# Designs tried in a protein design chat: VH-VL binders against E3 SUMO-protein ligase pli1 (pli1). Part 1

Scores and structures below are computed, not measured.

Target 1, 154 residues: E3 SUMO-protein ligase pli1 (pli1), of Schizosaccharomyces pombe (o94451r108to261)
Amino acid sequence: YSRPFAPVVHSRIRFRKSPFYDILEQFNAPFVVPACVGTRNTISFSFHVTPPALSKLLNDPKQYRVYLFSTPSETIGFGNCLMEFPTPQMELRINNQVAHANYRRLKGKPGTTNPADITDLVSKYAGPPGNNVVIYYMNSTKSYSVVVCFVKVY
Unless a header shows other numbers, all headers, positions and changes below count from the first letter of the chain; Kabat numbers aren't used for antibody chains.
F stands for the ipSAE by ESMFold2-Fast; E and O both for that by ESMFold2, at different seeds; each is averaged over both directions (binder to target, target to binder). V2 = 0.75 x the mean of E and O + 0.25 x the DockQ between their complexes.
Where letters were taken out, [cut] stands.
Atom coordinates printed by the task and the answers are left out, and those that the model quotes come from them; centres of patches stay.

## First folded at step 4 (VH-VL; framework fv_spartalizumab)

Design a01 (from s08 with heavy chain N50W)
Fold by ESMFold2-Fast, scan of step 4:
Structure a01 (fold): chain C 154 residues (1-154), chain A 121 residues (1-121), chain B 113 residues (1-113)
Amino acid sequence: as target 1 above (154 residues)
Amino acid sequence: EVQLVQSGAEVKKPGESLRISCKGSGYTFTSYYMHWVRQATGQGLEWMGWINPSGGSTNFDEKFKNRVTITADKSTSTAYMELSSLRSEDTAVYYCARELYYDSSGTFDYWGQGTTVTVSS
Amino acid sequence: EIVLTQSPATLSLSPGERATLSCKSSQSVLYSYNNKNYLTWYQQKPGQAPRLLIYWASTRESGVPSRFSGSGSGTDFTFTISSLEAEDAATYYCQQYYSYPYTFGQGTKVEIK
């Protein structure tokens, strides 16, 4: 791939590979969800689906999905990052609609938590304003980094 | 090496249907979209449609959607384009071309050799 | 659908001369959020399938000689051959991949005198 990109703009997180999906494209630079203990916090950011990804979502929605991934910020420099949400006490909203996912860790299998499938909440139109992500949360003992990715599912 | 090999030239009469094959080799067939593009004699290139061989989904230019069918056979790594109700204006060279399956999608990096189709009485 | 208009229709030049080809789009093919122009250039020699030369308006495909270049953004694009060689006689097409249906320009034929 000859496309130039700088790590400071759109550095890619390398997640542990899954037999159930392949990550094809990351739509945003990792966004930090800061540690937050004993109080409520809210973070928000936007992402834009690229025209080729949007075309695939519209014409082939059973094979392509948009997933939101999260991993401890301390580990994003390593390959094989684990899929973990910041806290089970969170609410994820995409374009002001609640995304339902299991935000709890699988205690017997650390790092096997599924990313949030937000495909049905994503705007099917290119251009402004794009897609707004809001995370409301409490009680995260460390910081996490979140990215929205285009995936092919099996 | 990556190759796309198409079936041979066809001569048809108006009202008939044609079926052209495009066999991929040297790559994972289901990882790339296959497109069909035609070119009438002395004219420019015209996009017809695509298929995702992995799931069988298709998309077409509105001009062709009532006459064109694109299919793929994963076991033989072969895509097929069928065009019905042929007219003299369908006389053209027909190409298959693969598209990258990624954010570089839209670029046709490998093309078949072309299939010449003549429609006349 | 997005309409691409190429000019001139035919360009007749001598070896060593600079060829400049234009492609204009009826609407922007620039995606502002990744700053990419979804436009590609192909070379087609008589009797052959098209060959990819340039993608994302200005990125040269591997193996393509450095004399070929692309520039422009949004709706106005230019393809340049800095010093024509005899083997460059061909028709050159621009294509957009911003939205379906994918569309091509009508082509510019480059002839060598």
Scores: ipSAE 0.366, ipTM 0.746, lowest interface PAE 2.8, mean pLDDT 87

Design a02 (from s08 with heavy chain N50Y)
Fold by ESMFold2-Fast, scan of step 4:
Structure a02 (fold): chain C 154 residues (1-154), chain A 121 residues (1-121), chain B 113 residues (1-113)
Amino acid sequence: as target 1 above (154 residues)
Amino acid sequence: EVQLVQSGAEVKKPGESLRISCKGSGYTFTSYYMHWVRQATGQGLEWMGYINPSGGSTNFDEKFKNRVTITADKSTSTAYMELSSLRSEDTAVYYCARELYYDSSGTFDYWGQGTTVTVSS
Amino acid sequence: EIVLTQSPATLSLSPGERATLSCKSSQSVLYSYNNKNYLTWYQQKPGQAPRLLIYWASTRESGVPSRFSGSGSGTDFTFTISSLEAEDAATYYCQQYYSYPYTFGQGTKVEIK
């Protein structure tokens, strides 16, 4: 049964459905952003855009986007995960460029926070070294899991 | 149930233009790319191009870029393929096929029944 | 453009025999970071549209009999019918979706004696 070339499957986080986008592909296994109280912390990881996703981004950049999602780690084993960043006091960098996104929870309504649109910061090359993600943050009371996804927007 | 239904057979003369329709039903039309693939008599399959019905963006094999136009009408869930300056070499069966980009997709899971096109003087 | 070369052109076999079809790519269709091969196999019977059988080189489409299987990686792929049945008489095509333009192999015709 065991084959050397069997496909690698990333654990997929199932987010609450949005009328504004569909999640088509998750590029990385969930990356943990640990709780950090009373101090600053930094985490980093890399992801690679698949060749078909890159082709769609190049041909249909207004319809297809690359979004960074975050959700409390405690809930990732269950469906209907809420889009929520670790803290409003964070900075996201993709390939050493600052991603401008609203990390604040919207008006106390869970699940209404938008994911970070990082499409314009992503490398147009699908091979090494890939895309570097760095999150600088402080004062997160719980751990979060972060994934980068290919989405279709409406 | 998902179904792609194409327009009927066409007989054309060299130099004329061809227009074939492909109507999707049983799914959200704008969530899938629509591709066109042709097959000349006794030959293999040849990819022509696609349209993304959501935004209208298209892409073509360079062999067809100067003669092919693909459009889509969201209100009728119908894609159209037009091929101009027809030659006898364009005699073929033309298929539409849908593609979903998802973790387990990127392939042609549903095809139209095919439209036979004969180009003769 | 990625060129797919299928062999043999024709296979003529009896019911119950194993059919082995080859598809070779001019370039790798394996994406090393997700370890997926962007290669599909279709069955086409005379007068019919193609039918998807295998995607990602080895994953069987829903409703496709278990006697059909795919294997291989990178540039060398195999499609197998473990025990040929009369209704399997058809032309089989491989296709890559690694990059545009999408391309098909020339096809292998399977005939039942």
Scores: ipSAE 0.301, ipTM 0.752, lowest interface PAE 3.4, mean pLDDT 87

Design a03 (from s08 with heavy chain N50E)
Fold by ESMFold2-Fast, scan of step 4:
Structure a03 (fold): chain C 154 residues (1-154), chain A 121 residues (1-121), chain B 113 residues (1-113)
Amino acid sequence: as target 1 above (154 residues)
Amino acid sequence: EVQLVQSGAEVKKPGESLRISCKGSGYTFTSYYMHWVRQATGQGLEWMGEINPSGGSTNFDEKFKNRVTITADKSTSTAYMELSSLRSEDTAVYYCARELYYDSSGTFDYWGQGTTVTVSS
Amino acid sequence: EIVLTQSPATLSLSPGERATLSCKSSQSVLYSYNNKNYLTWYQQKPGQAPRLLIYWASTRESGVPSRFSGSGSGTDFTFTISSLEAEDAATYYCQQYYSYPYTFGQGTKVEIK
């Protein structure tokens, strides 16, 4: 090992390329949303917006966004992951505020689901306590992995 | 091949205004921030400001904010820096520099060749 | 504003010698949640634009020879040329991109005897 102070980067999920945005940075290690059938479940985790990302958000909020992505956990090692939420029966909260997004997937059109735009709900402060994510859900037949990313939109 | 090509040397009198161009080629112009950095005679490198060519948003070092204007023309892949009310201490080499895509940080991976500006009476 | 102080002002060395350059920051440029130091090093040869050598304090830019290295964290950074070559005669600048405005050190000039 020749570089003891190399930057620490979270394991990055490679999503299928979108013509509408580029993923510039992933703020958290993939967080597992376990399968859940017939009962309600809740998961929560936190993330921090990095100082360079915060600078872009403050100076150019129309071009830079914070998106929450989800994909089946079984596929995260293989690249070209599809944007797919665990279940249409879910609620996403960021810092105790409801994020309104379309969680429904049209079964005949994989990859047409958009990530959740949570930009207006995240703290514009890079320090503690960070941003809290809570997902309430039920009726997911498989596990999903969730990441929060900094994106540039076109 | 990525290149940033700047306009030629300028000789100005105190009180005049300066306009320098920086033309990008070999990459998608709107995908990278463009920065302006000057090197005043004997002073070292000094960051002046930035522009996002896609949206036109700008940010400046406070010491230049009342005199500097940065613009970008997407159709010609050219950024411009205008500096007004020139003083002798504005004598410097002015550089444009592209911000590295990875992690969208303040690292400048490609620089223009520099524009020499002399302000004297 | 973050102030970067470089030392020494000038180093005069012979080919094959080790050059060690210092850059000290007035406040930490380490972000604790990702363990990244937002500090870069540039080389500027006479009559030329600066060239990026090191970013995130210790990561070498593609195409940069392995004799160049960076180390340090927080407020105290070192740039090293392990075996100086004639083409390494230049002024070396550190720069922080932790917060606006972005700032540079005043530079260390490396001269070859």
Scores: ipSAE 0.222, ipTM 0.721, lowest interface PAE 4.4, mean pLDDT 86

Design a04 (from s08 with heavy chain N50I)
Fold by ESMFold2-Fast, scan of step 4:
Structure a04 (fold): chain C 154 residues (1-154), chain A 121 residues (1-121), chain B 113 residues (1-113)
Amino acid sequence: as target 1 above (154 residues)
Amino acid sequence: EVQLVQSGAEVKKPGESLRISCKGSGYTFTSYYMHWVRQATGQGLEWMGIINPSGGSTNFDEKFKNRVTITADKSTSTAYMELSSLRSEDTAVYYCARELYYDSSGTFDYWGQGTTVTVSS
Amino acid sequence: EIVLTQSPATLSLSPGERATLSCKSSQSVLYSYNNKNYLTWYQQKPGQAPRLLIYWASTRESGVPSRFSGSGSGTDFTFTISSLEAEDAATYYCQQYYSYPYTFGQGTKVEIK
């Protein structure tokens, strides 16, 4: 055979459906936030908002948002993934600005955490340099996978 | 299963207004954008505008911004396009088409059957 | 606005022949960060609404026969029917969805002798 087919990879995370939003587009391949027990750690990555997504954000900013999602890495292949951050006391920065979001489960129950709304922190320009994400954290007993998505809210 | 059904043919005089409906069925109406595209006799396709049925936000081609209004009624899963101050050059077949925005696919996967509009004196 | 120019205006061929249609964009519809071309191709038969055939410049819509293909990147795109069948007599349109307003080419009419 002269040319192999591209391998199938799990590049998109399938989160549990929410009545409050639909995920329309994932801007990055899942980025691993490694387990970190008893120490501090920092991870960083970048993403770009596509031109059609940017057009929709500018035209209808109340209906379209950019959310940052997190889920335990061990579950990303199974679909129906739960929204859960690595630690409740992490710090998220987008383009060197702090994202003010609740990283805690509601009343300690799994699956009750909302994704971080970073819409107001992302560049409204589709060209370089794009958007920088930095997560500062400690005391995560397992690894997590993080994606930035374009969503429609209800 | 998925269908877009448009209102019937119209014959209009110059200066009148046109209103066409497009009823969606077999899908969640508010999850898809609705576009309006027209085609004059023997001519190509011309994009007129878009509506987000969930929020009512619209965008239009500059040529139509002063004459076109697009609305959507969520309770009846119906989009409407109104074109005012009709001229003979508005004689065309008018289509609605839905757009699935999923990973920026931007495709018109289903179209209405078309509404023939004739504007003459 | 982005202008799409299609050529030729009309193509008259026999069954079994290859049809090659061109679509040129006034500016790039390629987004370099995801390497996606925001370009679709539609088929329209007389008296019917258009039918989606190709999206992302080269991806065939489900149910579309393999004889239809798309290629190209940036500003220069090609649509090919490898072996024409009588049912392929139609006008073919390219469309960009890179930015508003969305625009179509003027169409290429494929006639079967």
Scores: ipSAE 0.176, ipTM 0.706, lowest interface PAE 4.6, mean pLDDT 86

Design a05 (from s08 with heavy chain N50Q)
Fold by ESMFold2-Fast, scan of step 4:
Formats: sequence, C-alpha cells, structure tokens
Structure a05 (fold): chain C 154 residues (1-154), chain A 121 residues (1-121), chain B 113 residues (1-113)
Amino acid sequence: as target 1 above (154 residues)
Amino acid sequence: EVQLVQSGAEVKKPGESLRISCKGSGYTFTSYYMHWVRQATGQGLEWMGQINPSGGSTNFDEKFKNRVTITADKSTSTAYMELSSLRSEDTAVYYCARELYYDSSGTFDYWGQGTTVTVSS
Amino acid sequence: EIVLTQSPATLSLSPGERATLSCKSSQSVLYSYNNKNYLTWYQQKPGQAPRLLIYWASTRESGVPSRFSGSGSGTDFTFTISSLEAEDAATYYCQQYYSYPYTFGQGTKVEIK
C-alpha cells in the first residue's frame, strides 16, 4: 500500500541576517505568488497583527516596523533566503493604499534588495478585519513566497 | 545567567522624590522592555509603566503619568524609575521586570529582588 | 482598562488536595485569529518577587512542575494545582497582556493547613 503525502505544515521563512533589523515574528504562512509570463495577475491575502505586536507598534513606532518580505518559493525550505521581489513590474497595496518600495534587484548584487516597509499602512485599530494585502504584477518567470513580518530596527 | 539587581531600601518623607535603579546582566539589555511594578504592604501587584531601553520610549499607567519618569542607560545596562511628590500611600515594594519584545511580550520572566520604600513623616 | 477579578480571596487546603483558582476578565483577552489568550499566572511567596508559571493561559513555563496548569478562554480562566505541596503556599496572580495598561488580578492566597 501507498501512504498519502504528509500535510504541509505552516513554517517560518529563514531570511539572511541583516545588520539593520531583526525579524521577531512572521504573521502569515508563506503565500505563493505564482509565475505569470506574458500576462498580468493579482493575488490577495490577509494577515493579522498580534495584540502584543500592535501594542509595541503604537507605543514605539520608531523601533518596531512591519515589513513585507519576498523570496523565490524554491528556496524557502533551505534557510538563508535572499530578499527578492517577483518582478519590478508590481504594485503592492495594503488596506487599499499603495505601498511605495523599490522592487528592482540590482544586477550583480543579488540579495541586496530591502523588504517593503508597510508599517504606516497597517491598521492601528484593535479589532477586525485585520489587514488586506493585494499584489498586482506582470511577467514573473518563477513563483515567489511572501510573508509579512514584525521587525525591530536598529 | 540573567539577573536584575535593584538599588537598596529607601526611607523618604512626604513631598520628596524617589529614584530606584535596576541593573540587568547576562543578556542583551536593549532586546527586552523593562517594566516597573509595585506592591503595597499586604496588597496586590500594580503595573506602573515600561521603557524600551533601545530607543528610550516609555508608556505609563494613567495613575502615575504626572509623577513617574523612567529612563535607561545602555552603557551600564541600568534602568531607573523616579517617582515624585511622594505620599504615604506610595509605601510599597517596587520591582523591575523584563519583557521579551515579541514571543513572551507581556510575560515577565525575570524580576529584580525588589526595593522596599517607606514614606512617613 | 481591562479589569481582572480573582476568586476566592483565600483558599485553605491540606497537602494532596486540588486547588482551583478563578480569574475573570472584564473584556475578552482571546485573539480570535491566532486563537491565543494573552493571560499569565504568577506565584509570589512572602518576601519574594513573583515567579512566572503559565503564559498564553495554558502554556507552562520551563522548569515549572506539571502539577500546575491553566485553562479557560476569552473572559474565564482557571489555574489548578492538582496535588498541593507545602512549598505551594503563596499568593497567585493572573495578568493580561492583551492591551496597555497591563493589569493584574488582586490575587488568591493559597494556605496549607
């Protein structure tokens, strides 16, 4: 007899260490942004800031931030993942507001891209419905996994 | 090992100011919030406020906002709590306690030994 | 502010008996999206600083004996000592960390007869 495939378990993506911030918590399971060649696509998911994290953000917004990270899906199981967005042709919206970030990778310097700082766009209200993420994109040759994380900056 | 060591007992008169220190050792001082909690003789625990030693940001219970000041010195890994305009009802044991920034936020895993403060005429 | 009410004020029991302590919150401290209750329990012996026993309502802190347990959700919480030992004579406090200001219950004193 054949045993069924083991269920996938929610796990944290282990990104390469940065001297400028520490990742303290990951708010969502890795969300797949599928490859999309020659067409436009839209993906949407939600995340919820935990009450302790929300309290820290409201009391101490200069030390705590909410960042959106992205990395090629093929690498998420290995650790030391590089920060890289699916495509420079993307728009990120948090709670229907455009997030302004640099989605381009510098040629010859892979992994130097900064995560998107979405702190000012996340809901500061304690209560439902949480935070909506929408990514509009074109021309991604491979799939990416995105996570929203609570970070401490230095 | 992690330790929080507080300054010694204080005897004060009404109207004076109190300053207590809390020195952390055995951990990265700036990675944990430091809280101050007091306990009057025979009474329960009362949260006073907190400081983020990394940036110096503070938050207080409304009851203390006009009288309490909390500071931290990163170079000596020491937090300070100052309470002004002392009254007899401020007679209490004062504790410092650390809180991890994230997973154990709101949980005080290490406490100082306490500082006994007596306010009397 | 969130008010925590503990009962009874005092509990007098013999060694080997089960102690059951209650903590009720004026507001839910359950975060429905992660299903976590932001409530802790501390033990304080006379002349000592409090000691963390339970966090997230039911998770035992490392090094804490298995006879101590926590249960409940939302607004109603219970702390249990399954078989009292002499060293368990102390006042037990619940605390919420759902929102600022952080607040404690008034405490339940456990006495060994």
Scores: ipSAE 0.224, ipTM 0.714, lowest interface PAE 4.4, mean pLDDT 86

Design a06 (from s08 with heavy chain N59Y)
Fold by ESMFold2-Fast, scan of step 4:
Structure a06 (fold): chain C 154 residues (1-154), chain A 121 residues (1-121), chain B 113 residues (1-113)
Amino acid sequence: as target 1 above (154 residues)
Amino acid sequence: EVQLVQSGAEVKKPGESLRISCKGSGYTFTSYYMHWVRQATGQGLEWMGNINPSGGSTYFDEKFKNRVTITADKSTSTAYMELSSLRSEDTAVYYCARELYYDSSGTFDYWGQGTTVTVSS
Amino acid sequence: EIVLTQSPATLSLSPGERATLSCKSSQSVLYSYNNKNYLTWYQQKPGQAPRLLIYWASTRESGVPSRFSGSGSGTDFTFTISSLEAEDAATYYCQQYYSYPYTFGQGTKVEIK
């Protein structure tokens, strides 16, 4: 669990711009999903939706969403990062509920993969304990960094 | 240059309705919330409500929900605030102010010049 | 609704003196997970619209002179002008953006003698 009143410094990942959404806020420091070859692995972390973001979600739900983004860890310092999941053999759970998203990379069109829309699985309460994220996966040849962001959709 | 330009002063009688405009320029109108704040003569600032110009969603302080309507016209980058059933207590300067929602910033960085509204007789 | 209470109502000082203004919130406006206080300070001169000076309780807006500062956390906030200048005569308002409805304090009027 996160220590109360501790300062949280978030390294912001700069993803390639999308015509379909704008990233407004990143809720967590990039969480590393380690390479996992020939076996299964599970990682978990928590994030908290800020009170102003929650106010927008509750009062303007057609335009504001919570998306989970992923990109190869080696690229996060360069900006213009591509949206890409670690492996199509994964399951994402938010607060113990399965997130239904397409984790498959499009052949010949790298970076056109959509982030996972987890809006309907997020707690509508900004206080503790926050939102639990669990990723079950196998067969990832490299490490990935995962962030949860508040987005405006078009 | 970012500017918010409001319509001119209004003199109204009790029971009439008020409509004030606020035209944004020098920025992407749909990327910012527009808020309305009023100030009675010699008194403090009072938040009334806001609109997201992109989708048209609004939020109002409970005191104004029955009488206030906020709208936005994306084609002219103009927000409107209408206040009905005017009372002498509605005599105030009315301001529009924009809010950029990035990283929960939530601040009013640019304000309109204000519209003086007098309700009497 | 979050209520903000400012004190004193009026402060009359000479140029070069330090002005200290208080703003107290009925509820905490500190978000513990990012350690940010959702509180702003505005300056309003007679006949003008308010001007943003400080956001997140202590971050100075671009172009605002260094003599203006903010401090405090949770429910108790202070706005300070380290050395008053004639152009600082104005009413200063605190405002919270933690939750809707957004609310302002009643203001502190700073007069220069």
Scores: ipSAE 0.397, ipTM 0.774, lowest interface PAE 3.1, mean pLDDT 88

Design a07 (from s08 with heavy chain N59R)
Fold by ESMFold2-Fast, scan of step 4:
Structure a07 (fold): chain C 154 residues (1-154), chain A 121 residues (1-121), chain B 113 residues (1-113)
Amino acid sequence: as target 1 above (154 residues)
Amino acid sequence: EVQLVQSGAEVKKPGESLRISCKGSGYTFTSYYMHWVRQATGQGLEWMGNINPSGGSTRFDEKFKNRVTITADKSTSTAYMELSSLRSEDTAVYYCARELYYDSSGTFDYWGQGTTVTVSS
Amino acid sequence: EIVLTQSPATLSLSPGERATLSCKSSQSVLYSYNNKNYLTWYQQKPGQAPRLLIYWASTRESGVPSRFSGSGSGTDFTFTISSLEAEDAATYYCQQYYSYPYTFGQGTKVEIK
């Protein structure tokens, strides 16, 4: 930026370091899951796996994965963001297939919630149409931001 | 500090085989792809292939088909490149290079010092 | 495979002059969904390994002087040194990492008069 007071654009979420994986690439700009009380809501967005990431997924599928992360939107501008889903009353679908993950929070145990592993549901072909993400949910008192990332697992 | 240290210069005859080593230090060896790039005398850079040291998977440029083998030893943090059926055209400096993949995929952020190989009758 | 063509082969200039180097790709190295060009520039001095200068066509590597810059998109790329210094005498290579096999241009040699 050429201007000293230009607003900082937070397109990348900086999650707290995990001993179980490294985040190598973020495929989408943070997508907001709005607060929703007393009714059901649905959000959807798409992402594309980059050609270099796809090559690594195809060659080393046990070591490279695609994870979906979530964190409270109010914390997105800070480092050390905690992995936390909006509500245990949610369903995640990738390309119209249900992603099976644990969406519950463990109160008093920070850093124990795992991102959703969606690797087996993403398209293994380069190019369009990409990957469709749909989240069905209810009873979230605050907004959350969601990103899909390429990770290396240890 | 991150370092890639390669084995010393080699002099070979046509038809022989070459084996070069590249030892990584100062980083987690299995977290980065290792590539091999050569440069013939007076020529440009030529990509040969790569390896994922963690799983052992490899990719090669087709022009080296059936002649090149890349392996890695996790216990010694060392990658190896073997080139068989040597020809005079294989006279070159051979480099290993580490691939950085954190939104900068495909970039070679650290290189070995190079190994000079001369193939002559 | 993707072929990269660099021009000119040799560029001979005086200190303080502007150097402009070209790299053309046989096919696009722009990924439309993230709007990134998978194109890098390296500097190689005689007897040394290459040094990364620019990645994603225009992003300067940490520690690289501001006089070095990259521009372009798709198939046409330019590398510029705004004011040549004696230490900039080297051969400069472009490289694509859009698809395997990874390929380099043939290089442009920058000489100081």
Scores: ipSAE 0.242, ipTM 0.732, lowest interface PAE 4.5, mean pLDDT 87

Design a08 (from s08 with light chain T40A)
Fold by ESMFold2-Fast, scan of step 4:
Structure a08 (fold): chain C 154 residues (1-154), chain A 121 residues (1-121), chain B 113 residues (1-113)
Amino acid sequence: as target 1 above (154 residues)
Amino acid sequence: EVQLVQSGAEVKKPGESLRISCKGSGYTFTSYYMHWVRQATGQGLEWMGNINPSGGSTNFDEKFKNRVTITADKSTSTAYMELSSLRSEDTAVYYCARELYYDSSGTFDYWGQGTTVTVSS
Amino acid sequence: EIVLTQSPATLSLSPGERATLSCKSSQSVLYSYNNKNYLAWYQQKPGQAPRLLIYWASTRESGVPSRFSGSGSGTDFTFTISSLEAEDAATYYCQQYYSYPYTFGQGTKVEIK
């Protein structure tokens, strides 16, 4: 590779269009949360919010947010991916703070779950340290892919 | 087909205020920031500030903060820039410009045609 | 505030010659985690609004001729026109979009003789 300190960025996950938000930027390569039946597991990764996104978050926090998305890994190759967390029995931590989000399906229907709004937990300053994501979970029958995105909300 | 159309030339006296309009068409007005950039005769480009038309939030370069007001009217897809307490140094061409924000782009992809403002006694 | 300094002030060249323009930033506009430089180049012809040519220091905007290119990283940037054409007579500005306030260099005027 020609850029020795740059991370390799992989394909963007294409989620089902929402009337409530637009995805403007994906901050990380999809991170796999492997299947885990009957046991506990923990995964961890990091991401960095880009300078233009930070400027908009600081100046316009009601309209720009940072959301964590999850979708079954098996669907990642096609567009129209459904927002679905690995299990309702999970804990998401951003920079060692618990994210209070609803990990259950809305009204029991697949694809009705909202992404986790982690805006208030992410660092508002450029440079290190970046943002650490930790997911504690159990009872996931399949693997999921997780991305952190910059979104505009309506 | 995106267009930004600005109001016509202004001639002002020192101490007066100016108000320039910029009407956007061919795109969703509330989805893009609108910026104001001026250029004094024979000089370079100077960023003045911006507005998010959806929420009305504004940002300014400190040198203009106490004299500049930027507003937007969503119903007419029009942004406005007002500059008060005019001085001869405010003689310039004033541009509105749209900020494309997709995958971290912070550049100006479309510009208005410019409004010439002359401040003289 | 990030200050951009352009040089030279003026270039007078003949058609077919190479033009090389410099832009120096008072602080880095490189974000190390995505390895992107938040620097753009614009062309402004007399009586016209500026036109975006280059963004991310080296990415050419759609519809911009291949003779225009950008390079550099961090604080030192170069804009090149490989073979000047008569219609390239204009003032060229660099712009940083790393942080507010957005700032422009003072411009380099390219004249065709």
Scores: ipSAE 0.087, ipTM 0.697, lowest interface PAE 4.8, mean pLDDT 86

